# VHH binders against q9p7j3, part 109

Target 1, 174 residues: q9p7j3
Amino acid sequence: MILPLFPETQVHVFVYENVSNCAAIHEQLISQNPIYDYAFLDAATILYKKQVYSAIIRALEDRRDEQMKTKTIHSEVILSLSPKTEISSAFRQFSMTKKSKNIVVVKIDSKLTEEEEFERLDKLVEGNRVEFSDEELQKLIDFKVLKKNYKLDPSTLENPLASILSSIALRGYS

## First folded at step 7 (VHH)

Design t19 (framework vhh_8emy_2)
Fold by ESMFold2-Fast, scan of step 7:
Structure t19 (fold): chain B 174 residues (1-174), chain A 118 residues (1-118)
Amino acid sequence: as target 1 above (174 residues)
Amino acid sequence: QVQLQESGGGLVQPGSSLRLSCAASGFTFSNYWMHWVRQAPGKGPEWVSSIYTSGGSTEYATSVKGRFSISRDNPSKTLYLQMNSLRPEDSAVYYCARDFYGSSEDYRGQGTQVTVSS
C-alpha cells in the first residue's frame, strides 16, 4: 500500500492466525537475521487498521525528521505503537513473543511487490493468512491487553479508537 | 554457552559513586539490548535501565534518572552502569540481563551486591 503522506514509501501489512512457529521466528529476530527484517506484532495488541497506520506514519515522520530512537524503521513502528518513548517497554507491550499465536507483520521500503512479500512470508510463518481488515483484527484482539497497553478506562472502552490514536500521536508529550 | 558476569558492587556511604561492569560471552553481544535490573531483599525485581544495541538509545527508571548512566562497549562485550549520588534505597543486588524484542529477560548474571549505608 501507498500512504498519502508518504507516497514514495512502499508499505505492506500481513495478518497471520494460528501461527505454530512463533518461538522459531523469535529466535531469528533475536539473532537479527536480515531475512526477518519486519515489524512482528502480537495481534492481541492490535484492534484497528488505523492503529497500525498511525504507528507507521509516526515512524516515517521520525525518520524524515532524523529523530528515530531505534536502529530500523521496523523497530520504530513497534516503538510508535506505545504511548511512551521507552523502547524496551514498547517491545514488551506490542512485539510478538515465543507464545504468540496470531501476528501482524509490517514491511516498509520493500523492493518486492505485495504478492512477492506474501510468498516470502508464507515460507517464514507457519500459520494461516487472513485479510488485514478491522473485522479480522477484532477476532484476534485481547481486550485485557489492549486496555493495559493504552490505559483505557471503562468510559472509553465502547469506542477506543480515538483514545488509541491520540496515544500514538502524542507519544512522549502527554 | 551464554554467560553474564557482573562486578563493581560494594558497601558505600550515601552520596558516593560506583561503576558496575558486566562481561558478556557466548553470544553476539552487539545484537542484544541489555538491561540492568535490581532486587532488594523482600522485594520483586525492579528494572533500572536499558540500552539499545548501538548504545545510541538509553532508558532509565524514574527513581534513577539523572543519577545513573548506562553504557556499553561492543568490541569488549561489556555493559556498564555508572551510579552517582547513591541513596540507601539504591541498596540491592544488581543484575545484568540480556533482552531483545521485549521478551522477558532470557539470561541474567549472578548479580553484584550494592549496599548504601552510613
Scores: ipSAE 0.006, ipTM 0.276, lowest interface PAE 9.5, mean pLDDT 84

Design t2 (framework vhh_8emy_2)
Fold by ESMFold2-Fast, scan of step 7:
Structure t2 (fold): chain B 174 residues (1-174), chain A 118 residues (1-118)
Amino acid sequence: as target 1 above (174 residues)
Amino acid sequence: QVQLQESGGGLVQPGSSLRLSCAASGFTFSNYWMHWVRQAPGKGPEWVSSIYTSGGSTNYATSVKGRFSISRDNPSKTLYLQMNSLRPEDSAVYYCARQFYGSSEDYRGQGTQVTVSS
């Protein structure tokens, strides 16, 4: 997708369901294997495509303004999903874990095409690739996790998009 | 068993310096990026600074940027926070925290108290 404020930035987002090797991927992330330089998110935390893109835009704005709080743009995407500026909380809330079953993977500044990144990721992730769409994300979301992460009340859960996007945009001001 | 032990806190006057240390054990320290987090009475925890596994990249909260320096010594499994030009607003319990990418797990030490008062 082309981001209006960052048209030169390559952004790829991938969704995998029924991933069997999350523990192995997690070990590679801990060891900082450069092959795994992606934002690995737990799909239980992501309801909309716009949620992911809003976090990406916020991370790119922080990079542009020299205000990144984490070392990599991919870590900044994970932080930017959180309504708080606390790094440990953001990773606990949104990053994949050894117990994750469905994941969303974000790549920024790729030198590869989307198809080439798919070929690379399909070798790293032992799961079923699905379309990055609101329809597919809504099959993988955990509403209890979503409610807790964004502090949603029952009435807001019926149409949470605006509240989620506001939380991401106003990160650090609330 | 993961253990993080902070030290170096104390009571100092505004404008003073302190160096906090965190001794890590029970895990491969060099494989994890580390954080300093602080919490003042009646407030939620505030992220202060982060350092990557090699020590080659550091990040700071705006409130401490230019005054605090984070560093690590992987051979001795120790994390440091050099705090200069301390202000009353810096008074808090400071925690050493282990963070790893892609995990919901997060370990913190018991904390060390820093009080900046005249």
Scores: ipSAE 0.011, ipTM 0.196, lowest interface PAE 9.6, mean pLDDT 83

Design t20 (framework vhh_8emy_2)
Fold by ESMFold2-Fast, scan of step 7:
Structure t20 (fold): chain B 174 residues (1-174), chain A 118 residues (1-118)
Amino acid sequence: as target 1 above (174 residues)
Amino acid sequence: QVQLQESGGGLVQPGSSLRLSCAASGFTFSNYWMHWVRQAPGKGPEWVSSIYTSGGSTNYATSVKGRFSISRDNPSKTLYLQMNSLRPEDSAVYYCARDFYGSSFDYRGQGTQVTVSS
């Protein structure tokens, strides 16, 4: 994808369902293995493509403005999904866990082609790759998790997109 | 018991250099990314630099890039921060921290005070 304000930045997003090795991936993330330099998100927390892109744009804006709160652009994406600026809270809410079954993987500034990234991730992730689309994401979302993470109430439940995007864009404001 | 002990801080003039050290014990040092984090009076903690387990990859906050250099010696279980061209804004307590997924850390030392003043 080409982002209007960051046309030089290469962005790839992958979705995997029925992942059987999340515990192994999680251990690699804790050990900071550079092969796993991606943002690994729990698909139970992602409802829309725009949700992911908004977090990516916010992370890139923070990098541009020298205001990153985390050490990598990929961890900044995870933080940017949260309506709060608390790093530990954001990771608990949005990151893949040992118990995750479906994941969304984001790569920014890849040195590899998209095809090479597909080959690499297919070797790291033991699951079925599906299209990054609103239709596929809606099959994997957990609405109870989504409602808790963004504090959605009955007035926003039918159309949560605007509320979610506002939470990402206005992180840190009341 | 995880222990991290920083040293090397002090009072210096703007433009000076300092080298900070962190002695680690109680864990397999070579298995962990390590960080330097600083905290100035009245401000929250600020991440300064990180180094991969082998030392082959390093990251720096934009405010220190080109002036600071992080390194490690795994056999001696020691982390270093070489600070050049110091500015008053670099005045802070500097902490050595053991990495915990992402940008967070699960253990940090007592810190070493760096004061840059004329």
Scores: ipSAE 0.000, ipTM 0.155, lowest interface PAE 14.0, mean pLDDT 82

Design t21 (framework vhh_8emy_2)
Fold by ESMFold2-Fast, scan of step 7:
Structure t21 (fold): chain B 174 residues (1-174), chain A 118 residues (1-118)
Amino acid sequence: as target 1 above (174 residues)
Amino acid sequence: QVQLQESGGGLVQPGSSLRLSCAASGFTFSNYWMHWVRQAPGKGPEWVSSIYTSGGSTNYATSVKGRFSISRDNPSKTLYLQMNSLRPEDSAVYYCARDFYDTSEDYRGQGTQVTVSS
């Protein structure tokens, strides 16, 4: 999918299942090691490709408008997944933890090709690559986590896409 | 090893102000977001405020917004929480915490007690 308003922006999204080294990755993220300059998301929180792209678009809009609330575009993606402007809660809700098993990794403004990023990430992530597709994401989602993060009731849970996208687009305005 | 040492708590009357401090050691303080978390008796931990690595961006829980101000001094490796217009419901043990990627108890000090009572 091509990003509205930012079709020239290089965006790569990777999905890994059965990751065994999340604790090691987490330590690198806390230390802000530049090699790990990616958005590392817990796949339990992501149901749709459009969910990820909407957060990326919001982060890019905030950068364009000089309204970023975090230091890096990748941290801004994590914040943008949350319907609230609370940075700490967004990270608790969406970022990977030491106990994560499946992850979604986002890279923006890569100087590498998608293939080169795969080679680099395969050295950092000890897990199995799967396709970034709604089908694969649906195998990894935790609906209890999704309901809590987006405050979904039973009626919206049956068709949550529109509610999730609205929450991301209207972050801080509702 | 990571160490965080909170101070500045005390017993004050409603409407008073207090300034909490947190001295950090064992890590590169300037590379981490820092947070204040509080816990009242019989309740779970409640996030209070966060500050970005440079101090350029801050965020607050709705219950304290407009009354509390978080700041940091990277050269001295110290985190601060200025608390104004204190209310009885602000009574809690206050902990500073390193980055909420992981909310492990191991990254908090012993806390500093704040009691707001007449």
Scores: ipSAE 0.006, ipTM 0.189, lowest interface PAE 10.9, mean pLDDT 82

Design t22 (framework vhh_8emy_2)
Fold by ESMFold2-Fast, scan of step 7:
Structure t22 (fold): chain B 174 residues (1-174), chain A 118 residues (1-118)
Amino acid sequence: as target 1 above (174 residues)
Amino acid sequence: QVQLQESGGGLVQPGSSLRLSCAASGFTFSHYWMHWVRQAPGKGPEWVSSIYTSGGKTNYATSVKGRFSISRDNPSKTLYLQMNSLRPEDSAVYYCARDFYGSDEDYRGQGTQVTVSS
């Protein structure tokens, strides 16, 4: 995909449901295996495509401005989903865990085509690939997790998009 | 509660060696990358070395490469820095820092003072 503010940056987003090897993937992430250089997110935390895009844009802005707080652009995407700037909390809130069942995977600056990345990821992830769409994400979200991560109140629960995007955009203003 | 306790600092002469230790508690040590960071009076913090979860990957600042060696013992939850051929410019407070697999440091210990002087 092509982002309006970063037209030269290649971005690919993949969604997998019913993943059986999350514990194995998590161990590879802990060991920093470079083959796994992606942002692996727990789909229970993602409700909208725009939520993911907003985090990607924020991470790319921080990289452009030489203000990244983490070691890689992919870890910066994970941090950027959080309304707070506490790095370890952001990873606990949004990263996949050994117990995750459904995941969202982000790749930035790939030299591969989208199809080539799919072939690579399909070898690493033992699950069913689904379309990156609001419809598919809404089947995988955990609203209790979403409410806690973004501190949503009853008045915003019927339409949380604006609140979520504001939280991502205003990260660091406290 | 997360705690990192550095030890092993002291006053030594140029050319001497020191071994720093960092005892970790309150978290699963084997799940974190660990760093050594130093800060001399009136200067900002300088990254010295990093070690990944298993100890299989290490990195060093150019200024210490070949002289310092970082290691860890996950069963005992201890991080080490072996410092050889110490120079006056190595004088600083040395901090042990944890890093949740590449996210940058989120906790630092109290520090241990290293002074290299004749």
Scores: ipSAE 0.000, ipTM 0.137, lowest interface PAE 15.6, mean pLDDT 84

Design t23 (framework vhh_8emy_2)
Fold by ESMFold2-Fast, scan of step 7:
Order: sequence, then structure tokens, then C-alpha cells
Structure t23 (fold): chain B 174 residues (1-174), chain A 118 residues (1-118)
Amino acid sequence: as target 1 above (174 residues)
Amino acid sequence: QVQLQESGGGLVQPGSSLRLSCAASGFTFSNHWMHWVRQAPGKGPEWVSSIYTSGGSTNYATSVKGRFSISRDNPSKTLYLQMNSLRPEDSAVYYCARDFYGSSEDYRGQGTQVTVSS
């Protein structure tokens, strides 16, 4: 996909439901295995495609401006989903855990084609691949988790998109 | 085996300073974010501070910002927390924690007790 401010940057996003090996994937991530260099997100935290794209754009802006707060562009995507610049809180809120069942996987600056990334990820992830669409994401979201992560009140919960995007775009600012 | 060993706690009066240390072994210390977490009696754990792998980026809980300073020495595999202007509400067991991708920690040490009392 092509991002308005970063047209030379290749971005791939994959969604898996009913993943049975999250604990095994998590072990590979802690061991810094380079074949797992992706942003692995818990799908319970993602409601819209725009939410993911906004976090990717913010991470790419931070990289462009030499203001990344984390080691990799993929970890910066995870941080960028959070309304605050608190690294540990962001990872706890949005990253995949051993207990996750559905995941969203982001790859930036791939050296592989999209088809080759699909083949690789299908070997690493024991789950069912689904379309990256608002419709599929809305089947996997946990509204209690979303409300907690973005501090949504009942008045914004009926139409949360603008609030979520503002939180991502304005994190660290007022 | 992974080990984290905290030290430097004690009983001090309000307004005092303490420096906590955490000695790490059994893993590549320079590859991990590190955290300080505290737990007061009868309360759940509270995140205090985080430091990036190189030490170039740090974060703090609002309650300690401006008073505490986190740092690390990768060659000696040691994490530090400099605590200034201590208050009674800072009394807690302080834990050194290794970051785990996707969570704030995957391993904690045994903790070091900090008591701020007159």
C-alpha cells in the first residue's frame, strides 16, 4: 500500500484469527529472532484500518524526524497506537501476548514481495488468515479493551473513530 | 538462567535520596528495555520508569517525573534508579523488570524494600 506522506515505503498488513501458537511466537519475539521482525498486535485492540494506518504514519514521521523512541520501526508502530509516549504501557496495551487469539501483523520496508510475506507468515502463524478490512476487524475487537486503552467515555463510544485518530495523532501534545 | 538482583533500598526520612541498582545476568542485557516497578503494601503493582536498550530514551510515571532518574550501564549489565525528594507515598518494594515484547515485563527480581518514614 501507498501512504500519502511516504509513497516510497512498502507496507503490508495481515490479520489472523483463531491463532493457536501465540505463546510460541512470543518466545521467538523475546529471543530477537530476525525472521519475526514484524509488529504483532492483539486484534482485540484494533477497530479500524485507519487506526493502524495512523500509527504507521506516526511511526514513519518519527523515523523521518530522527525521533524514534524504540529500537525498530515495527516497535515504533506499536508505541504509536498509544495516546501517550509511555513505552511499557503501549506494549502492554497493544502488543500480542501469549494469551492472544487474534492478531494483526504489520510489515514495513519488506525485502520480500507481499506474496512471499504471506507464505512466510502462514508458516509462522497457526491460524486462519482473513481480509484486513473494517468488517473483519470489528468481529475481533474487544470494546472493553478499546475503551480502556483510549480512555473513551460513553458519549464517544458510539462513534469512536475521530477520538482514536486524534489520540494517535496528538500523543505527547495537547 | 535469567537473574535480576536489586539492591540499595532502606529506611529513609522524607526528602532524602536513594539510588537503587539491579544486576542482570543470564541474558543479553543490551538487547532489552528495562523497567522499574513498585508495589506498596495492600496495593497492586505500579509502573515507575522505563529505559530503552541504548539508554537514549526514558519514560516516567507522572507521580515520579522530575524526582526519579533511570539509567543503565550496558557494559556492566546494571540498571539504576536515582530517587530524589522521597515522599512517604514512595514506600514500596521496588522491582527491576526485563521487558518482554508485547508486555511490560517477563521477569522480575526479588525486589528491594524502600521505606520513607519519619
Scores: ipSAE 0.000, ipTM 0.182, lowest interface PAE 12.6, mean pLDDT 83

Design t24 (framework vhh_8emy_2)
Fold by ESMFold2-Fast, scan of step 7:
Structure t24 (fold): chain B 174 residues (1-174), chain A 118 residues (1-118)
Amino acid sequence: as target 1 above (174 residues)
Amino acid sequence: QVQLQESGGGLVQPGSSLRLSCAASGFTFSNFWMHWVRQAPGKGPEWVSSIYTSGGSTNYATSVKGRFSISRDNPSKTLYLQMNSLRPEDSAVYYCARDFYGSSEDYRGQGTQVTVSS
């Protein structure tokens, strides 16, 4: 996909359910294997496509402005999902773990087509690909995790989208 | 450039105490969990302790729990490890490490040698 404010930046987002090798992927991420240069998110933390896009846009803005807080654009996406600027907490809250079952994978600056990236990623992830859509994400979300990560109270749970997007856009400046 | 510089190691007798320090520079120290990791000769690295960004939460390996205490001073960008009741099996090079992915490290210092022997 093409983002209007970043038209020269290629972005691909993939969703996998029933992933059996999360422990192996997690070890590759911890060892910083360059083959795994993607943002690997726990799908339990993602409710909307707009949530992921907002984090991507924030990360790209921080890169454009030379204000990235993390090593890579992909780790910056993970940080940007968090309502706080605390890097280690953001990774704990949103990144996949060895116990994850469903994941969202983001690739930025790919020189490959979406299908070519899928072919590469399918070799790394032992799971079933599903559509990146609000409908599919809503089947994988854990509302208890979402509430904890964004500190949602009962009044915001009825319409969490605006609260989540505001948290992503205003972190560090709210 | 991220830098972590450990100090405070030495040769001590069993039952003694040591306080290790780690001076951090080149990044926003208060944004990161920090770890102490040790490596004895011929063995792989062993995680010893972790501390969260504010210092409000700490974790310890079972082998050191109750004997070691991790702390941090964010204004001075310094991480500490207070080691009490030292045992010969605590002998290792001790590394200060910056957290990566919430349970691993992306940078470690040069290390400080701790030898517990009579």
Scores: ipSAE 0.364, ipTM 0.693, lowest interface PAE 2.9, mean pLDDT 89

Design t25 (framework vhh_5c3l_4)
Fold by ESMFold2-Fast, scan of step 7:
Structure t25 (fold): chain B 174 residues (1-174), chain A 118 residues (1-118)
Amino acid sequence: as target 1 above (174 residues)
Amino acid sequence: QVQLQESGGGLVQPGGSLRLSCAASGFTFSNYWMSWVRQAPGKGLEVVSSIYTSGGSTTYADSVKGRFTISRDNAKNTLYLQMNSLKPEDTAVYYCARDFYGSSEDYRGPGTQVTVSS
């Protein structure tokens, strides 16, 4: 996808359901294997495409402004999903774990096409690839997790998009 | 083999200070987020503090903010927790933990006992 504010930045987002090898992927991420240089998110935390794109845009803005709090653009995406600037909390809230069943995978600055990244990821992820769409994401979300992560109240719960996007865009600015 | 070994625990009076150390070996210490986790008598595990790979970012549980300081020395493969203004409710076994991305721990040390009493 092409981001209006970052038209030269290559961004690919993939969604996998029923992943059977999350523990193996987690082990590779622990060892910081460069083959796994992606943002691996728990799909239970993602409700909208715009949620993911907002975090990507915020991470790219922080990189542009030399204000990244993490060492990689992919870890900065994970941090940027959080309404707070506390790195460990953000990763506990949004990153894939050994227990994850469905994942969202983000790649930034790829030198490969979307199809080439798909071929690479298909070798790494043992699951069913689904469309990156609001419809598919809404099948995988855990609303209890979403509500807790974004501190959603009754005034926003029925249509949380604007609240989530504002939380991402305005994190650390209070 | 991955090893984490805590030291520096002991008995201290309320209002006192202790400094915990964790010696890490068997992995590239500078590549991992590290945490201090504690378990008080009759309670579950609580993550009290975490530190990013470079030491540039830290987080603290509300119960310890302003009193505890986490730090690391990557050249010495050592994690530290400076504990000031200790309270009886800080009594716990303190564990050094290796974090994946900071999202979860994959290894903990055997722990060191901290007892705060008169």
Scores: ipSAE 0.012, ipTM 0.228, lowest interface PAE 8.3, mean pLDDT 84

Design t3 (framework vhh_8emy_2)
Fold by ESMFold2-Fast, scan of step 7:
Structure t3 (fold): chain B 174 residues (1-174), chain A 118 residues (1-118)
Amino acid sequence: as target 1 above (174 residues)
Amino acid sequence: QVQLQESGGGLVQPGSSLRLSCAASGFTFSNYWMHWVRQAPGKGPEWVSSIYTSGGSTNYATSVKGRFSISRDNPSKTLYLQMNSLRPEDSAVYYCARLFYGSSEDYRGQGTQVTVSS
């Protein structure tokens, strides 16, 4: 995929359901294994494709402006999903955990084609790949988690997209 | 408290070799991937190499692949970087690092200066 604001930036997003090795992946992430340099998100926290793209765009803006708060562009994507710019809270809210079952995986600046990244990820993730679409994401979301992460009330929960995108764009400016 | 202490740097001529060491303490060394990162004056940090917990898997930046070798000795809690065929562009402060997932900070030592000059 090509982002209009960052046409030179290669972005791939993959969704896996029924992942059986999240604990093993998580151990590689905390060990900082460079092979696992992706943003591994808990799918329970992602409702829309636009939510993921908004976080990617914000992370790329921070990198462009030399304002990244984390060590990698992928960690910055995880931070950028959070309404607040606090790193530990963002990772607790959005990052994959040992107990995760469904994940969204983001790769930025890949030197590989989408097909090659797909092949590599399929070796790392023991689960079923599904389409990155709003329809598939809606099957994996946990609305209680979403409500808590973005502080949604019942009226906004019926159509939360604008509220979520605003939270990502403003990121603590409220 | 995590502590990392690098040593082995110095001033050498192009084509020379150096072996860097890093003594680790304050954590279970054998449970973590370890890394070498370098930073030249006025530049940002550049990742150089990484090594798996047991030493069975290693990765290298393309700029050093074939010239540098990373290794570790878990019983002595020591990380090594063997640098061969050194070039002027390898001149930098070399840091032993344990990166912290979900943080802007990493655990680095004070660094050891490598200067490659004719």
Scores: ipSAE 0.016, ipTM 0.325, lowest interface PAE 6.2, mean pLDDT 85

Design t4 (framework vhh_8emy_2)
Fold by ESMFold2-Fast, scan of step 7:
Structure t4 (fold): chain B 174 residues (1-174), chain A 118 residues (1-118)
Amino acid sequence: as target 1 above (174 residues)
Amino acid sequence: QVQLQESGGGLVQPGSSLRLSCAASGFTFSNYWMHWVRQAPGKGPEWVSSIYTSGGSTNYATSVKGRFSISRDNPSKTLYLQMNSLRPEDSAVYYCARYFYGSSEDYRGQGTQVTVSS
């Protein structure tokens, strides 16, 4: 995918369900293996495609403006999902854990096509790839986790999209 | 406690070579990526190079690619930076670093000063 405001930045997003090797992937992330240079998100935290794209756009804006708070663009995507500017909290809230079952994987600045990235990731992730769509994401979301991460009350749960996108866009303005 | 100790810096002329060393202790060195970061007076820190746990993958900043070579010796828990064809703009304090995943923080030693001057 090509973003209108960042036309030279290639972005790919993948969704995997029933992943059995999250513990092994997590160990590779801790050791910073370059083969695993992706943003690995827990699908329990993602409800909409727009949620992921908003975080990507914010991360790319921070990179453009020389305002990144993390060491990599993929870590900046994880931070950008959080309504707070606290890196450790953002990773605890949104990143894949050893116990995750369903994951969303983001690649920025790929020199590969979506198909080539799929072949690469299929060797790293032991799970079933599903379409990156609102329909598939809604099957994997944990509303209890979503409510806690974005501090949603019952009145906003009926239409959480605007609240989530506002939280991502306005993080740091408090 | 994580401890990193850099050495090997000095004053050299342009075109010279230096080899920096970093002795690591307090953690399982072979389980972590290691990095070299430098900071010139009045400038922010600049990432220089990274090396995978086994030494099988390395990355370099464009400003040093082809001139610098990162390596490691896991049995001796030592990280190296071979710097060739040194330029005045390479003058900086060089730090050995281990990053903290999910944090903006890193573990660094006290650094070793490299000055490239005629």
Scores: ipSAE 0.053, ipTM 0.426, lowest interface PAE 4.9, mean pLDDT 86

Design t5 (framework vhh_8emy_2)
Fold by ESMFold2-Fast, scan of step 7:
Formats: C-alpha cells, sequence, structure tokens
Structure t5 (fold): chain B 174 residues (1-174), chain A 118 residues (1-118)
C-alpha cells in the first residue's frame, strides 16, 4: 500500500482468523523477539480499513516530527488507535492477547514484498489468512469491545466511522 | 528477580570519553532488546540508545548519534555505552533498561551519574 503523505513508506496489512497460537505469539512480543516486529492487533477492535490506515498515518506523522511516545513504529501504530495517549491503556484496548482468536498484523518499512511477508508470517501465525477488506473485518469485530474502546453511544454505533476517525485524529485533546 | 546494575559514571571535562557498563541478572539477557535512558535534574527521562538481542542492530537518539556507541556481550550478560566527545548537556543519571512491552514502565537499575563540567 502507498500512503499519499508517505509515498516512500512500505506498508503491508494482513488479517488472520481462527488463530490457535496467540499465547505463543504474545510470549514472543513480551520478549521483544525482532522476528515479531509487527503491530499485532486484536481483530475484535478493528471495523474498517480506514481505522487502521488512520492509525498508521498518525504514527508516521509522529515519527516524522520526532514525537513518537513508544520505542518502535509498530507500537506507535497500536498507541495511535487509542483515543487517549496512554500507552498501557492503548495496548490493553487494541493489542492482541493470549486469548485473541483473530488478528490484524501491520508491517511498516518492510524490506520484503507482501508475498514474502506472508511466507514469514505463515511460519509465525497458526491461522487462516483472509483479505484485508471492510467485508472481512466486519465478520471479526466485537461491537461491545468497539463501543467500549471509543466510548460510543447507541446512536453513534449505527454509523461509527466518523467518530472513530475523529478519535484517532484528535487523540490526547480530551 | 530481574536486576540491572550500572557503573562507569563520573565527573569529566567537556570533550572527554566515558564507558558505562550494565551487569544484568535474573533473566535470559540474550533474549531481550536492551536500552540506555538518561535523566537530567528537573527533566523527564530521555531515551538514548537501543540494541538488538544479537548486537546486529542499534538505534540512537539524534542528540548522541555519531558520539555514542552501544554494544553488548551476551556471554558476560553486560551492556555497554561508549560515550565520546562529551558535552555539558550530556550530564545526567544514566540507566540501563529492559523495556516492558505495552507499558510506559522500564525495568531499570539504580543508575550511574555522569557529570560533564570543568
Amino acid sequence: as target 1 above (174 residues)
Amino acid sequence: QVQLQESGGGLVQPGSSLRLSCAASGFTFSNYWMHWVRQAPGKGPEWVSSIYTSGGSTNYATSVKGRFSISRDNPSKTLYLQMNSLRPEDSAVYYCARWFYGSSEDYRGQGTQVTVSS
């Protein structure tokens, strides 16, 4: 994927359903194994492709401006999904856990092609690949989790896109 | 229990060099990224440098790039920071850190004081 404001930044996004080894992946993330240098998100928290892109753009803006609050671009993506700039809360809200079943994986600045990254990830993730599309994401979302993470009321939940994108863009001001 | 112990600080003149050491125990040192963080009086902590598990990849804050060099010796479980061309603004307590994934917290030692002054 090519981002208009960051045309030289390589971005790949992958979606896996029915992942059986999330506990093992989580242990590798805790130990900071560099093979696992990706943003591993719980798909229960992601409703739209634009939600992920907005977080990526925010993270890249923070890196460009030397204002990253976390130690890696991938952890900055996780932080950027949260409506507040609190690292521990963002990870609890959006990062995959040992109990996750479906995940969204983001890679920034890859030296590999998208297919080569899939080959690598297939060795790490025991699950089924699906297309990164709004249709597939909407099969994996947990609306109770989404409502809680973005503090949505019932009326907003009927069409939450604008509210979610606003929360990502304006995080830290409320 | 995870323990990190820094050493090698001191009082030096501008332009001098110092090498800081950090002895790690209580965890598998070779499995973790390691970091140096510093904190000057009245300021928040500032990240200085990071090193990959094998030592094959390193990162530096813009303010120290070209002057500082991070390295590690996995057999002895020791992290190093070679500091060259020291400036008064480098004066701080330097901490060896192991980062907690998904947390603002680091596991740090007690720190070692570096003072660059005449």
Scores: ipSAE 0.056, ipTM 0.451, lowest interface PAE 5.3, mean pLDDT 86

Design t6 (framework vhh_8emy_2)
Fold by ESMFold2-Fast, scan of step 7:
Structure t6 (fold): chain B 174 residues (1-174), chain A 118 residues (1-118)
Amino acid sequence: as target 1 above (174 residues)
Amino acid sequence: QVQLQESGGGLVQPGSSLRLSCAASGFTFSNYWMHWVRQAPGKGPEWVSSIYTSGGSTNYATSVKGRFSISRDNPSKTLYLQMNSLRPEDSAVYYCARDFWGSSEDYRGQGTQVTVSS
């Protein structure tokens, strides 16, 4: 019921804090090692669970409609977080970097259970697993980064969720 | 310093061919996947093609499959896109991209304009 338009799609989201090997992970991602076929996001850019799910839904809609702008569904999730359709800008704003400390990891079309994916990711990610919850995300967010990425003003800062979700849903139209 | 320099664009008639080149410097070219991405005015960026580190595996967008061919020459650090049977809808700025994950701004190059018109 989380994704009513895509009920058969397996989606898992993981959060890691205090990750010490982001540089090594980043090298594997840019080399497109298939073992690392996940969307690796910088947790400094993610405030709400709904933000991540809205980007996933947009990416799945683009795949359904055969209008993906990137090579993989996971790259499309990263693009879909951006209010713009420009790929390089989206990845600079939302993807993990060599200097990231906390990350959000998305897996779409997994044939594994959530626990099996955690076992796999624990071999790749040297950090502490935390719950994918608004409470945990709010500990890891950088509000300066969030404000810049979504162009938030004082009128939206108290409750930015609606503006963020609107930006994701209207990407390319606004 | 990562640098990607695209060339080979131009104005051509429908049905024509063009070959784009991308010269890479500032990183170990043979260790990275390479991509071609295009963007037409008023549209979002569209992935066109990808090539594995050794050149042994390639992928294409459905809109260009059978018409375009991606290749690379690791010794010369150059990426190519051979474009055949060009259509007006292929008109766009074509970017050479090293890394969709975005550790550096210059990973997409400056682009080369392709215009397919009569």
Scores: ipSAE 0.000, ipTM 0.114, lowest interface PAE 16.6, mean pLDDT 82

